VH-VL binders against Increased recombination centers protein 19 (IRC19). Designs and how they scored, part 29

Target 1, 188 residues: Increased recombination centers protein 19 (IRC19), of Kluyveromyces lactis (q6cq02)
Amino acid sequence: MVLIKSRKSIVTATNVCINSSSKFYLTEEQVQSLGDKEFLTASYRRFLRMRQFISKRQMVKESYTTYLRYKFKIEDFELKRSKLLSVSGMSAMDFRSSVQKSLCFLIKAFSISDAYSKDMIDDSHKCKKIIKNLLTVDYHRNRIINRSSNMYQYYRKDFTFFTDGQNIGLKQFEENLMRLNECLGTRL
Key: E = the ipSAE of ESMFold2; O = the ipSAE of OpenDDE; V2 = 0.75 times the mean of E and O plus 0.25 times the DockQ between their complexes.

## First folded at step 10 (VH-VL; framework fv_disitamab)

Design u8 (from u1 with heavy chain T57E; at its last look DockQ between E and O 0.28; V2 from the best seeds 0.00; counts 0 for: pae E 2.5 > 2)
Fold by ESMFold2, look of step 12:
Structure u8 (fold): chain C 188 residues (1-188), chain A 121 residues (1-121), chain B 105 residues (1-105)
Amino acid sequence: as target 1 above (188 residues)
Amino acid sequence: EVQLVQSGAEVKKPGATVKISCKVSGGTFSSYRIHWVQQAPGKGLEWMGRIIPIWDEAYYNQKFKDKATITADKSTDTAYMELSSLRSEDTAVYFCARGDYWSSGYSFDYWGQGTLVTVSS
Amino acid sequence: DIQMTQSPSSVSASVGDRVTITCKASQGISSWVAWYQQKPGKAPKLLIYAASSLQSGVPSRFSGSGSGTDFTLTISSLQPEDFATYYCQQYDSYTFGGGTKVEIK
């Protein structure tokens, strides 16, 4: 799978053409054939590489890196899903495909070109808005977390905050994001 | 692989309504653009409108804005087009088609087989 | 709205001939033009997207060129299976050209 314009990534003042066949994309062969450790390492490296396209501001780059580490190392996505959607059992989403599609979501969000059609521009802007909102919400969540066992467990591990009525807005955000993931096959 | 399967041919009287379905298999339906295209007998192709299922966002050709209603059901991966107040000039084959960012930059790379709607007295 | 003026409306040709079909957009559309082939009773089939990119599985005798307002589909050596109607489309706002019927002479 390749982006329409080029085999290589091109970055200018007005164009960010991320080549899906480069170091930024997970190929179908990588999704199907890599061992589990190698897949996670290759995936994490590609998400990290996207940092340069998300923002020039160091604060935003750091927030993205912090969120990324949480998603890869800490978050129990299936527990989160089951609690938000009130379901039991594992999701129908294939793990490796969901990681690949999440990376594609980021590539789409931050690829922009003078020659993009109205549909491509619209899609990129919608994806970018979602990523920026998610990082903003996560930044503010980090500021209220005391890293004692209770607060971190509450917000980051057990997701107890979904049920106690004190975090209605944050719960709604997480539920909306999870339903988006269900529709797109992603793990944002 | 991606496949679009449309509902069968319809014969209607003037003034009736019809609802055509387009079931999509393969890929990620919610992320597609699903388009509808009219081809009147002996005529060319004319774009009617499209929906983006994930956003429930429909957009119409001005010519068809009062005739067609386009919807999507993400739980069944099916798009629909309803044609209201049918007249004889609405007799045509109606196609659905997919646009996807990655495969062809939102060009119409997969099409349904078409649904003939005949409006006669 | 963007109109696509396609010419010629028909062309009579023999197997082996070079066939050229043109589309002109009423305003600039960069490279967002697709070309479709349609045979009687069938759905259109995508041949070319982004003005010059060949769709997977389409023979290399088909090529597209152009940018801005003027676009061309070329069949370098016509084959028996190429007798069909061809449509250009700008897919920035989805307007089709009027079609070109390629007939056997």
Scores: ipSAE 0.525, ipTM 0.807, lowest interface PAE 2.5, mean pLDDT 86
Fold by OpenDDE, look of step 10:
Structure u8 (fold): chain C 188 residues (1-188), chain A 121 residues (1-121), chain B 105 residues (1-105)
Amino acid sequence: as target 1 above (188 residues)
Amino acid sequence: EVQLVQSGAEVKKPGATVKISCKVSGGTFSSYRIHWVQQAPGKGLEWMGRIIPIWDEAYYNQKFKDKATITADKSTDTAYMELSSLRSEDTAVYFCARGDYWSSGYSFDYWGQGTLVTVSS
Amino acid sequence: DIQMTQSPSSVSASVGDRVTITCKASQGISSWVAWYQQKPGKAPKLLIYAASSLQSGVPSRFSGSGSGTDFTLTISSLQPEDFATYYCQQYDSYTFGGGTKVEIK
């Protein structure tokens, strides 16, 4: 079933997994010492490096990349959070931590080893499922956005769809995701 | 600082049921595993089971699957362990512990102070 | 279930001594082993995780090594506060070793 096994990855017929994930992390020193812009850039690069593990499907990789660009360059996470949960914003320290944890979450989703414990495997699977669902939803969202320019503002910036009865399902998804973020300390 | 605070000591009769609580503060609760560990008097540590609050999934040591029921209340950041059909051999200190989700590789990085359960006629 | 055989069960040592505790897993468990210290009447304290990673706040005199089935905890120079019982643990089924009591010689 394993097609390619290297020091860095394991490629099967259905999956690409990280075998050695250390290079994908930011060091604690980087998290603490980099300026905000540098931190974000470095983090963004790490997330981009994860593309190859997200899916073998080019379409999914593209969706992932699009989502990353939105998350890092466009999304007002605090606005989104406040609208969904009616809570105050995060501190700068919380921000860095949340990005780091999000990266860790992603790495965990697509890392596998024969040496993993049962709980490690289970966590990986759950993370993967969440990421896949997230990207699926985002893919469909983007399909709508691409049909009309005003939909970008509606879905990505103002979050007007939160108060639109026509988007209850999507709102519920976003709310659940945000609650997940609150639980995990992530900003997926 | 993360703290796990357990409920107080319990004295029970054989056949009774006891429910111990473990409240987590100073950090996130739902994403971490809350483990329970038994320590009989003068004996070693024995893992009983764990729960992942966010998923509400409990897993048990086979030895304790019919003895312990582990639950969690995410609204209060509290984990519970219920011990049923208590026997004298259930007399022990019971610890809750947090299994690290991120940096400590699933090890138990924070522990409750322990709850003594005494089962006597 | 994976068994963790810890040895010795007890060791008498003096301040300044090098103390080594071993734990053998019944099967390969990579590096998913933790070490804990427990003092009487207290909860265990994490010392080492992932076989060799030192927990924050733990003195550097504590070190862990090993992979696969054989693991060791070493106290390079025993201090008065180190007299306690130590436990290894594996992450797959969270089994603990039997414990090693480090006591004053």
Scores: ipSAE 0.763, ipTM 0.898, lowest interface PAE 0.8, mean pLDDT 92
ESMFold2, look of step 10: ipSAE 0.506; ipTM 0.795
ESMFold2 (binder alone), look of step 10: mean pLDDT 90; pTM 0.936
ESMFold2 (binder alone), look of step 12: mean pLDDT 90; pTM 0.933
OpenDDE, look of step 12: ipSAE 0.666; ipTM 0.850

## First folded at step 12 (VH-VL; framework fv_disitamab)

Design k1 (from u8 with heavy chain W102F S104Y; at its last look DockQ between E and O 0.43; V2 from the best seeds 0.00; counts 0 for: pae E 3.3 > 2)
Fold by OpenDDE, look of step 12:
Structure k1 (fold): chain C 188 residues (1-188), chain A 121 residues (1-121), chain B 105 residues (1-105)
Amino acid sequence: as target 1 above (188 residues)
Amino acid sequence: EVQLVQSGAEVKKPGATVKISCKVSGGTFSSYRIHWVQQAPGKGLEWMGRIIPIWDEAYYNQKFKDKATITADKSTDTAYMELSSLRSEDTAVYFCARGDYFSYGYSFDYWGQGTLVTVSS
Amino acid sequence: DIQMTQSPSSVSASVGDRVTITCKASQGISSWVAWYQQKPGKAPKLLIYAASSLQSGVPSRFSGSGSGTDFTLTISSLQPEDFATYYCQQYDSYTFGGGTKVEIK
C-alpha cells in the first residue's frame, strides 16, 4: 500500500519519496507479495520509465538502458562489493530495500523542481550529478569493452581490473560509488 | 531502536567554548541529517543548523552562523556542535535531531534528550 | 527569512474538546510542514510530517492539513495526555512556530 499525501510525495511504510507520479513506485503490498523474479521485473520496468527524465539525448538514454540491463541481469553486486571493500560475506542490506532506495534515489534526482525547499533541491542536484557521472563513466567503459569480448569479463564480471592496475581511475570511481551505496543503502 | 544520546549538562563562564556530542545508534548514521535546535528557558524551539554526514556538509541558521560549528564523525556515528564565545543568552537546552535523507523526512523523527548549557559568571 | 506565525499562543480546553492550532507562513512555502508535541522537560515528539501524514505510533485523533501559507493541526477529541506545547515547522528553512500551549480548563 502506498499512501499519497501530496502531489510531491509518496509515503510508504519505510519511506517518503519525492515524486511527481505514483507510477514510478511499487506499492508496499507489491514489495511484500511479489516473488523475486516478479519483483525484479516490476522494478526494472519502473527504472525504464525514468528514461525520459534522464536526458533528452538518445545516446544518454541508450547508455542508461544498457546500464540497467547490466545491473539487473549481469552484475554480481556482492562480488563487486567484496572486492572493492575487502569484506567477506553478504551485505546486511535487504535486497528489495536497496532496490527501492535506488529507485527513490533516481526519482529524487530527476523529479524535483524549484518549488521544493533548498535542501530538497540541493539533494536532487547531488543525486543528479552522481547519476550523470555514473552514466558517463559507464559509457566510456562500454566503448572499451566493445573492442574485445575478453574485456567484458574483465570489466563487468570478474572485475580483474581492480587488481591489475590498468585503469586506476575507474577502480577509484567504483570504490567511491560502493562506499556511497554502503552509506545510503542503495545499489547504484 | 533508533536512539540519539547527547552528552551531559555543561556549566561555562562567559567567553568560553563548549562542544556537545550526539551519538546515533540503531540506524545508518550516514543516510540521515543531524539537526541542532536551541530552546532557551521557557521559550520556543529555534533551528540552528544541520549536517549531512555523507557529504560532510553543514548548513546554518544565519543567526547561529558565527556561534555554532557543526561536525560529524562517521566512524563513531556521532555529531558535534561547538558553541564559541559563550554569553548568558546562550543558556539553553540544545537538542540534536534526526532527519531522513531519502524521505521528505526533513522533519525530525528522532530527538536526543537535550543538553543544558548554563553560562554564568 | 521565512516566519511562521502560530496561533493561538495558548488555549484552555477540556477533555473531549476539539482543538485547532494554526500556523501561517510569511510567504508561500512548500506544502511540507511538521507538527511536534513537547512536554515539560522532554524532547519534542513528531506528530505530523509533510503537512498531513501521521507519524507512526501517533493516535489518529491528531491530524494535519494545509498548503501554501496556512497549515492546521487538529486534535479531534482532547485526551488527558495531550496537554502539552505544540510547534509547527516548515521545511524550507526549518523555522518553527512560536508554540501553542494546550492547558486544562
Scores: ipSAE 0.672, ipTM 0.849, lowest interface PAE 1.1, mean pLDDT 90
Fold by ESMFold2, look of step 12:
Structure k1 (fold): chain C 188 residues (1-188), chain A 121 residues (1-121), chain B 105 residues (1-105)
Amino acid sequence: as target 1 above (188 residues)
Amino acid sequence: EVQLVQSGAEVKKPGATVKISCKVSGGTFSSYRIHWVQQAPGKGLEWMGRIIPIWDEAYYNQKFKDKATITADKSTDTAYMELSSLRSEDTAVYFCARGDYFSYGYSFDYWGQGTLVTVSS
Amino acid sequence: DIQMTQSPSSVSASVGDRVTITCKASQGISSWVAWYQQKPGKAPKLLIYAASSLQSGVPSRFSGSGSGTDFTLTISSLQPEDFATYYCQQYDSYTFGGGTKVEIK
């Protein structure tokens, strides 16, 4: 990666320069040649490694980890998309490409340097704002679920939560996020 | 494969307007930066401005701020540049080009074929 | 606004020659420079990005170097298809250099 200049990450109070090695990125060869299980495992580990760059606060780290497990273990993205957008058929973007783009979006959000151009900085700020909003919603959702003992409603694979009219604010957020994913080719 | 196809050549009189289209096929249009570049006959390349379709945000070279208007239509994957109050010095080939919003390179890796605008008399 | 001063404006060379083209930025721009090749009647083609990274499908005889303000494109052994005009571009504000035409001697 041309935006990250060392093989190991350098983290400072005002700058984070994430190493572009295969440890943090999905290479084009990995996208094209890994088996399905290996691809998911490599992807999950890379998203998990980003945990330290997202926040120093343990509450945020744990919320992120919980969200990540949901996305990889429970969520049926295509079913969610069809119910939220009232459409049929598969999304336009290839699955592996969308995972790769989602990881790049996250890296772009948290890899910031004084050496970046104006457009690189602007991109980072916009991506970071979206990710922070997502994490804030996820954190408050987790507090609600824990207090209501209603884990199955939110984390249900069949997405009944979105179709029965409860928690309309969360449904609206998920609709907006899904429309953004359609525009960007991501699976956030 | 990503392709940028521009509208055909235009011949205009001084004072007229022209609107050049740049249709993108392949890839994800909303994830691009769409740039516009002027090349006057026998001259070099000059950057005019760009739009980021995701945000509908245009940014202009100061020289062209009052000359050009850049827009994008995400429903048709098409970017546009309108040139107003045409003068003979606006005679040039106009290129559109992309930078991938999600790539780490912000260079222009795909270009349209160019549109010749001729302003006569 | 960041200016890119490209030199020379033209080069007369023979097949097999080493050709060196330079760009100087009016202020530091890290490594945010691209190099393009343009043939008459055609759109520019990206050769080098981030000062030194070779674009996919570009022959390895092309190389770039530099950081800060001084940048160089080198063609190690000029081929017949390399007779063209070459442009640098800084992509902090997207300014192009004036171009260098590489001609047959």
Scores: ipSAE 0.374, ipTM 0.733, lowest interface PAE 3.3, mean pLDDT 80
ESMFold2 (binder alone), look of step 12: mean pLDDT 91; pTM 0.936

Design k2 (from u8 with heavy chain S31H; at its last look DockQ between E and O 0.19; V2 from the best seeds 0.00; counts 0 for: pae E 3.2 > 2)
Fold by OpenDDE, look of step 12:
Structure k2 (fold): chain C 188 residues (1-188), chain A 121 residues (1-121), chain B 105 residues (1-105)
Amino acid sequence: as target 1 above (188 residues)
Amino acid sequence: EVQLVQSGAEVKKPGATVKISCKVSGGTFSHYRIHWVQQAPGKGLEWMGRIIPIWDEAYYNQKFKDKATITADKSTDTAYMELSSLRSEDTAVYFCARGDYWSSGYSFDYWGQGTLVTVSS
Amino acid sequence: DIQMTQSPSSVSASVGDRVTITCKASQGISSWVAWYQQKPGKAPKLLIYAASSLQSGVPSRFSGSGSGTDFTLTISSLQPEDFATYYCQQYDSYTFGGGTKVEIK
């Protein structure tokens, strides 16, 4: 188990994270020097290492892993963004930076515990809540779709449900999440 | 370039209320913390409170909880601080500052130019 | 409440001198400590964040160190433009130190 209290913060040129262990991060050198495939693989592994902190419940861990696979291998983030925000063109955010910020977000959610830092604790709690809600929604989503069905295409790839009005709550959730991503520079 | 521009100097009578503004430009607004800092003449810096615009959540130094009210308007990227029941002791320069959420570890990386509030009979 | 005791309150120094300013927290705090420079009539300027990280655009003669309760700002070789007042700040409750005025000897 990772010891959290009194840990050193990790500060990069673009991010500040309070981390219990440097093993959860890519170094700036790695972020700059790795090829695209290597970067994605390395990042994916870092996200997987966080699985133990997400929950002790196996079901939740599985949902998290499923979500990661979708995010890294299937999701067209820019397509989703364009449809939800009615914007044209690509995001001005750097892809690698957004992935790193997302990892930092996750680490912040589950690796900060300092009784002396109110705002840091509050930030951590808010991040945790967002992650928990995200996984809960995704769990629900997975119960109504499967990869081999038209519903998978409908909800996961084409996002046709954004316009068909079949699941307004899910659409609203996705909109809010995307707005959060725009603000934070993440791609949760 | 990120800039914080505050409203102009104020002269008030004791018992009056004043509201000063801090407009943020050149960067994002909603997810950062906007802080207010008091500096009495010839004295040091004292943190008053902060707001997180995206959550509309303000937090105060206990010393200023009954003195200051901090708000934010996300539509105009502007933070406000209202000071009530003004006394001569409230005469000071008030700064707004941005707390960097991601890059500078909560530090105040950008500051307004300051607003002088003078309270005199 | 966390108190930040900054010392010295003032220091007289000459160009080229090494200047050290210390802040002591009344209790153990995180490494989220920043240092600011303020000149008369101006807003403070961020120099160091996270105890030891140099803010972009700040000369390398400025450095920060420390952990737990003791934090230090060092100017390795004082320059004419460095005569100012310096403040430490902790982010557990955003308390500032009392300030240190660096004056010309």
Scores: ipSAE 0.380, ipTM 0.745, lowest interface PAE 1.6, mean pLDDT 89
Fold by ESMFold2, look of step 12:
Structure k2 (fold): chain C 188 residues (1-188), chain A 121 residues (1-121), chain B 105 residues (1-105)
Amino acid sequence: as target 1 above (188 residues)
Amino acid sequence: EVQLVQSGAEVKKPGATVKISCKVSGGTFSHYRIHWVQQAPGKGLEWMGRIIPIWDEAYYNQKFKDKATITADKSTDTAYMELSSLRSEDTAVYFCARGDYWSSGYSFDYWGQGTLVTVSS
Amino acid sequence: DIQMTQSPSSVSASVGDRVTITCKASQGISSWVAWYQQKPGKAPKLLIYAASSLQSGVPSRFSGSGSGTDFTLTISSLQPEDFATYYCQQYDSYTFGGGTKVEIK
């Protein structure tokens, strides 16, 4: 697997370039050969490096960082999947592959260049809309949790809000996102 | 390794409909763009259209917009092209091909083996 | 629409010859040109993408160059297995050139 290699993959104030040999991407060797701790550390660093491309605003950068910490340290993805899709089996997705694919989705969303083909730009635009919607939903969810001391368990750990009828729109969003994850092999 | 396997040759009468399948194995079908290319006997390649399976989004060459219908089934990793109101000039080999963001910038790096459709009275 | 004018339509050449095939786009397409080889009864095979990048498993005697509107495929020293038809394609909106048949002299 390779990104199109150019000197200018992302247009920013610093003109940072994303390529397969940089610290932005997980190589096949890293996915297959790193120890578990080293893999998680390398993965988390790469997701963090994307922070400045997602937004220039510090507030949004902080929200993204909070989202990452949740996804890496707290979320029980398999529990979420089983409750949301009404299935009892574990997903067939290889964990490390799904993390790599999730990073690739994020890179695709935010690595836009004039050197990209129209297909790459179109796909990037679509991926970016999904990530921005995801972060917006997560921001509003955090505001709800902040208003109630017990809502963290409800929304973030055991996902009981899927069944109570008070959060139909949020449930639909999570269901759509999970079905997308199933199709793409990601863990967004 | 990615492989595209198409359905077998078809012989049809004018006015009939044919549906050609393109099953993708290897990689992640939902990530791809699946293209269809016509090659009439002794002629060059002509792009017909493509689908983006994850978005269920088809886009057509204007020449084929009323002739071809391109669909995908994400549950079976299979793309389809249906040709309607077949005429003798639709006799051709039809190829499917994939484009992938991470491979060759969406160039057509893997192709199906082709499906010959013959339309005769 | 973007037209791809490929020349020559055919070339007669011997093993060891250098062959050059050109393709001109009707408007700028940056570097989004691919080159394909097709043998009779077979699917096309990708040789070159992004104007100059060699596809994995393709011999180094194949090379591509150009940007904007003018693109070239070069075979530095023809081999017996290189006698085929070659197509350029702009893959920004998917137009193929007319093809160039490379024949044994």
Scores: ipSAE 0.428, ipTM 0.766, lowest interface PAE 3.2, mean pLDDT 84
ESMFold2 (binder alone), look of step 12: mean pLDDT 90; pTM 0.936

Design k3 (from u8 with heavy chain S31E; at its last look DockQ between E and O 0.08; V2 from the best seeds 0.00; counts 0 for: pae O 2.6 > 2, placed apart)
Fold by ESMFold2, look of step 12:
Structure k3 (fold): chain C 188 residues (1-188), chain A 121 residues (1-121), chain B 105 residues (1-105)
Amino acid sequence: as target 1 above (188 residues)
Amino acid sequence: EVQLVQSGAEVKKPGATVKISCKVSGGTFSEYRIHWVQQAPGKGLEWMGRIIPIWDEAYYNQKFKDKATITADKSTDTAYMELSSLRSEDTAVYFCARGDYWSSGYSFDYWGQGTLVTVSS
Amino acid sequence: DIQMTQSPSSVSASVGDRVTITCKASQGISSWVAWYQQKPGKAPKLLIYAASSLQSGVPSRFSGSGSGTDFTLTISSLQPEDFATYYCQQYDSYTFGGGTKVEIK
């Protein structure tokens, strides 16, 4: 098939063949030049296209879609970041670039091919494990939230649970994920 | 615009230790592979090991496993290689190089300028 | 351990000549081979990756071919700036070939 090129072309026999101009990726031109509404629409469509590669299990597909809707429509990421890391500044990576890098993380997680080098397979494996853990945590969090105004606000909107000592494990998970985001320039 | 800048030349006595730095600018250091390559005087290139900074995961050529220690500091975008128990045959130029998933499939597309380490009694 | 056997060790050539350098891997490595050029006192420079893909900014007179165990770097018309040492590398587990010095005849 097609070999990897310097412009982010990926050969996959079973999953995804991607280059910088493909329907799965946000090009640098798109990041720089699209209007705000157009960028959000293009981004959301690309994340939705990844749904087919996340899992064949309907429950996981639904969890992923629910997670995407939360991240795009509800979450105040910068509020979450500032409370979790006790910082007052904005993220170093700008919003559009962070969306692009998050999509790249998803692509690495779910692209797989017999033609991949050992390094590429290792990357895919590690990224996939992180996404699987993320979706598992999100699935179980949703099961315990009864969606009353106080519990949803507490866990999903103002992040009050970071401070009360009753959610130490969940706080640690969110802190670890946020530190990963800081290193990679993502917004997972 | 990725650049790798290494620390300066070193002259050491046998038995000493040296630590070489490799600072990366112009990219996302955490997601790279940072490799180290030895070139003895008049000789070819020999791969020593690499680190993946985001995972803090080092992997070594067996020849250098007891000689080299490779680390990374994600807060300063700097990789390090420490060489211990130096001997005269460790006299060489040491290069760092990066691999990136998206650039050239993890080939070594950017290199540091090299650091000469001379071990002299 | 994958060994990379590079030949010839040196070649004398004139400007305009076609130069061919080969590498043989001790085991199949698909197409994960890179080729580097190195001049004295300088760091290596990537020319070819994935056996046949030309690195950005490298002249088209450089080409690579091969798959499995046998790989070739070709310089179609040697230029004065091409006199250097060339290395192959398998970059699945990072072994370099011994190098080929290209000298002016």
Scores: ipSAE 0.545, ipTM 0.803, lowest interface PAE 2.3, mean pLDDT 85
Fold by OpenDDE, look of step 12:
Structure k3 (fold): chain C 188 residues (1-188), chain A 121 residues (1-121), chain B 105 residues (1-105)
Amino acid sequence: as target 1 above (188 residues)
Amino acid sequence: EVQLVQSGAEVKKPGATVKISCKVSGGTFSEYRIHWVQQAPGKGLEWMGRIIPIWDEAYYNQKFKDKATITADKSTDTAYMELSSLRSEDTAVYFCARGDYWSSGYSFDYWGQGTLVTVSS
Amino acid sequence: DIQMTQSPSSVSASVGDRVTITCKASQGISSWVAWYQQKPGKAPKLLIYAASSLQSGVPSRFSGSGSGTDFTLTISSLQPEDFATYYCQQYDSYTFGGGTKVEIK
């Protein structure tokens, strides 16, 4: 696994990121000045640049890319959130902030070296573990979905499996992930 | 609003042990790190150690590893610091503070009011 | 262990003055430097985190800058309520600077 070793940080209003290069981040100016489409595109590109740090395995990289495409182009995050947490209405969280925090989360997972403090290293490892587990679950989900076109709607759009009593483990995983998002302000 | 409330001032004899508390309210307890900081009279701040309540994991400044024991009670949202074998040099104000990467980038955003520990014969 | 050398130890200034406080790390560190204000008998108050981010509720006359080994806190125009002791802190080892007392000239 490739680690970013520089100790440069990027700060938002509510979060802090550690990285080795500014190329992985959007500047605060960009976050504020870009249109919605441009912001999404720019953010997506930054996530894609992180592929090299996710894994050396091609299979994992492909799973990551597939997940990104779903997250950026397909997923109705608010619908998913409302169904999992039994909440109504839109999240009070700023959309752009949540995307940045997600990117920060990802970078944190793969940018900390042994030169950092114990707490920083431990936090980085936790983030890495979460990302790996997320991608593992998504990989298996996709294997199931690819067997039937109807399953894509079931698992990725309507989220019918939240209520039909099937795939309880996957539902629980999604619930825990959404609770994590609520705590961290991310949209993983 | 998040608040950290510490126990009251202590007066101890040399060789004694003291345990001070820090109760957290107005926010989550287990998700954050609770730090302890020493400030001797007229001196600066010195980090002593921290605990992660959810993991019950404490980590210490090497200088204080044999002096301080940090614990937490998740059921009462309270962190504790025990100081053993007290000496006159341990006379100081002790602060608890909250820190977390996701809140303010590891910085200490909320502080207790401090607890004065006086060690005298 | 990482040392944080804070300078000056004290500074006399007048209301309206520009005040600059510096912290120098003994080795290259991350930008995880915070600045605190402490008044007599009170707990420290967070002013700046991550070297340059202003804590919520802190006046804009406070600013932080720096990277690597050199970090700076600046008060652009000193106000009466700003007379206090200031500390830097880095998070590679949670080390504080020695403090800077800002006094009335």
Scores: ipSAE 0.138, ipTM 0.681, lowest interface PAE 2.6, mean pLDDT 89
ESMFold2 (binder alone), look of step 12: mean pLDDT 90; pTM 0.935

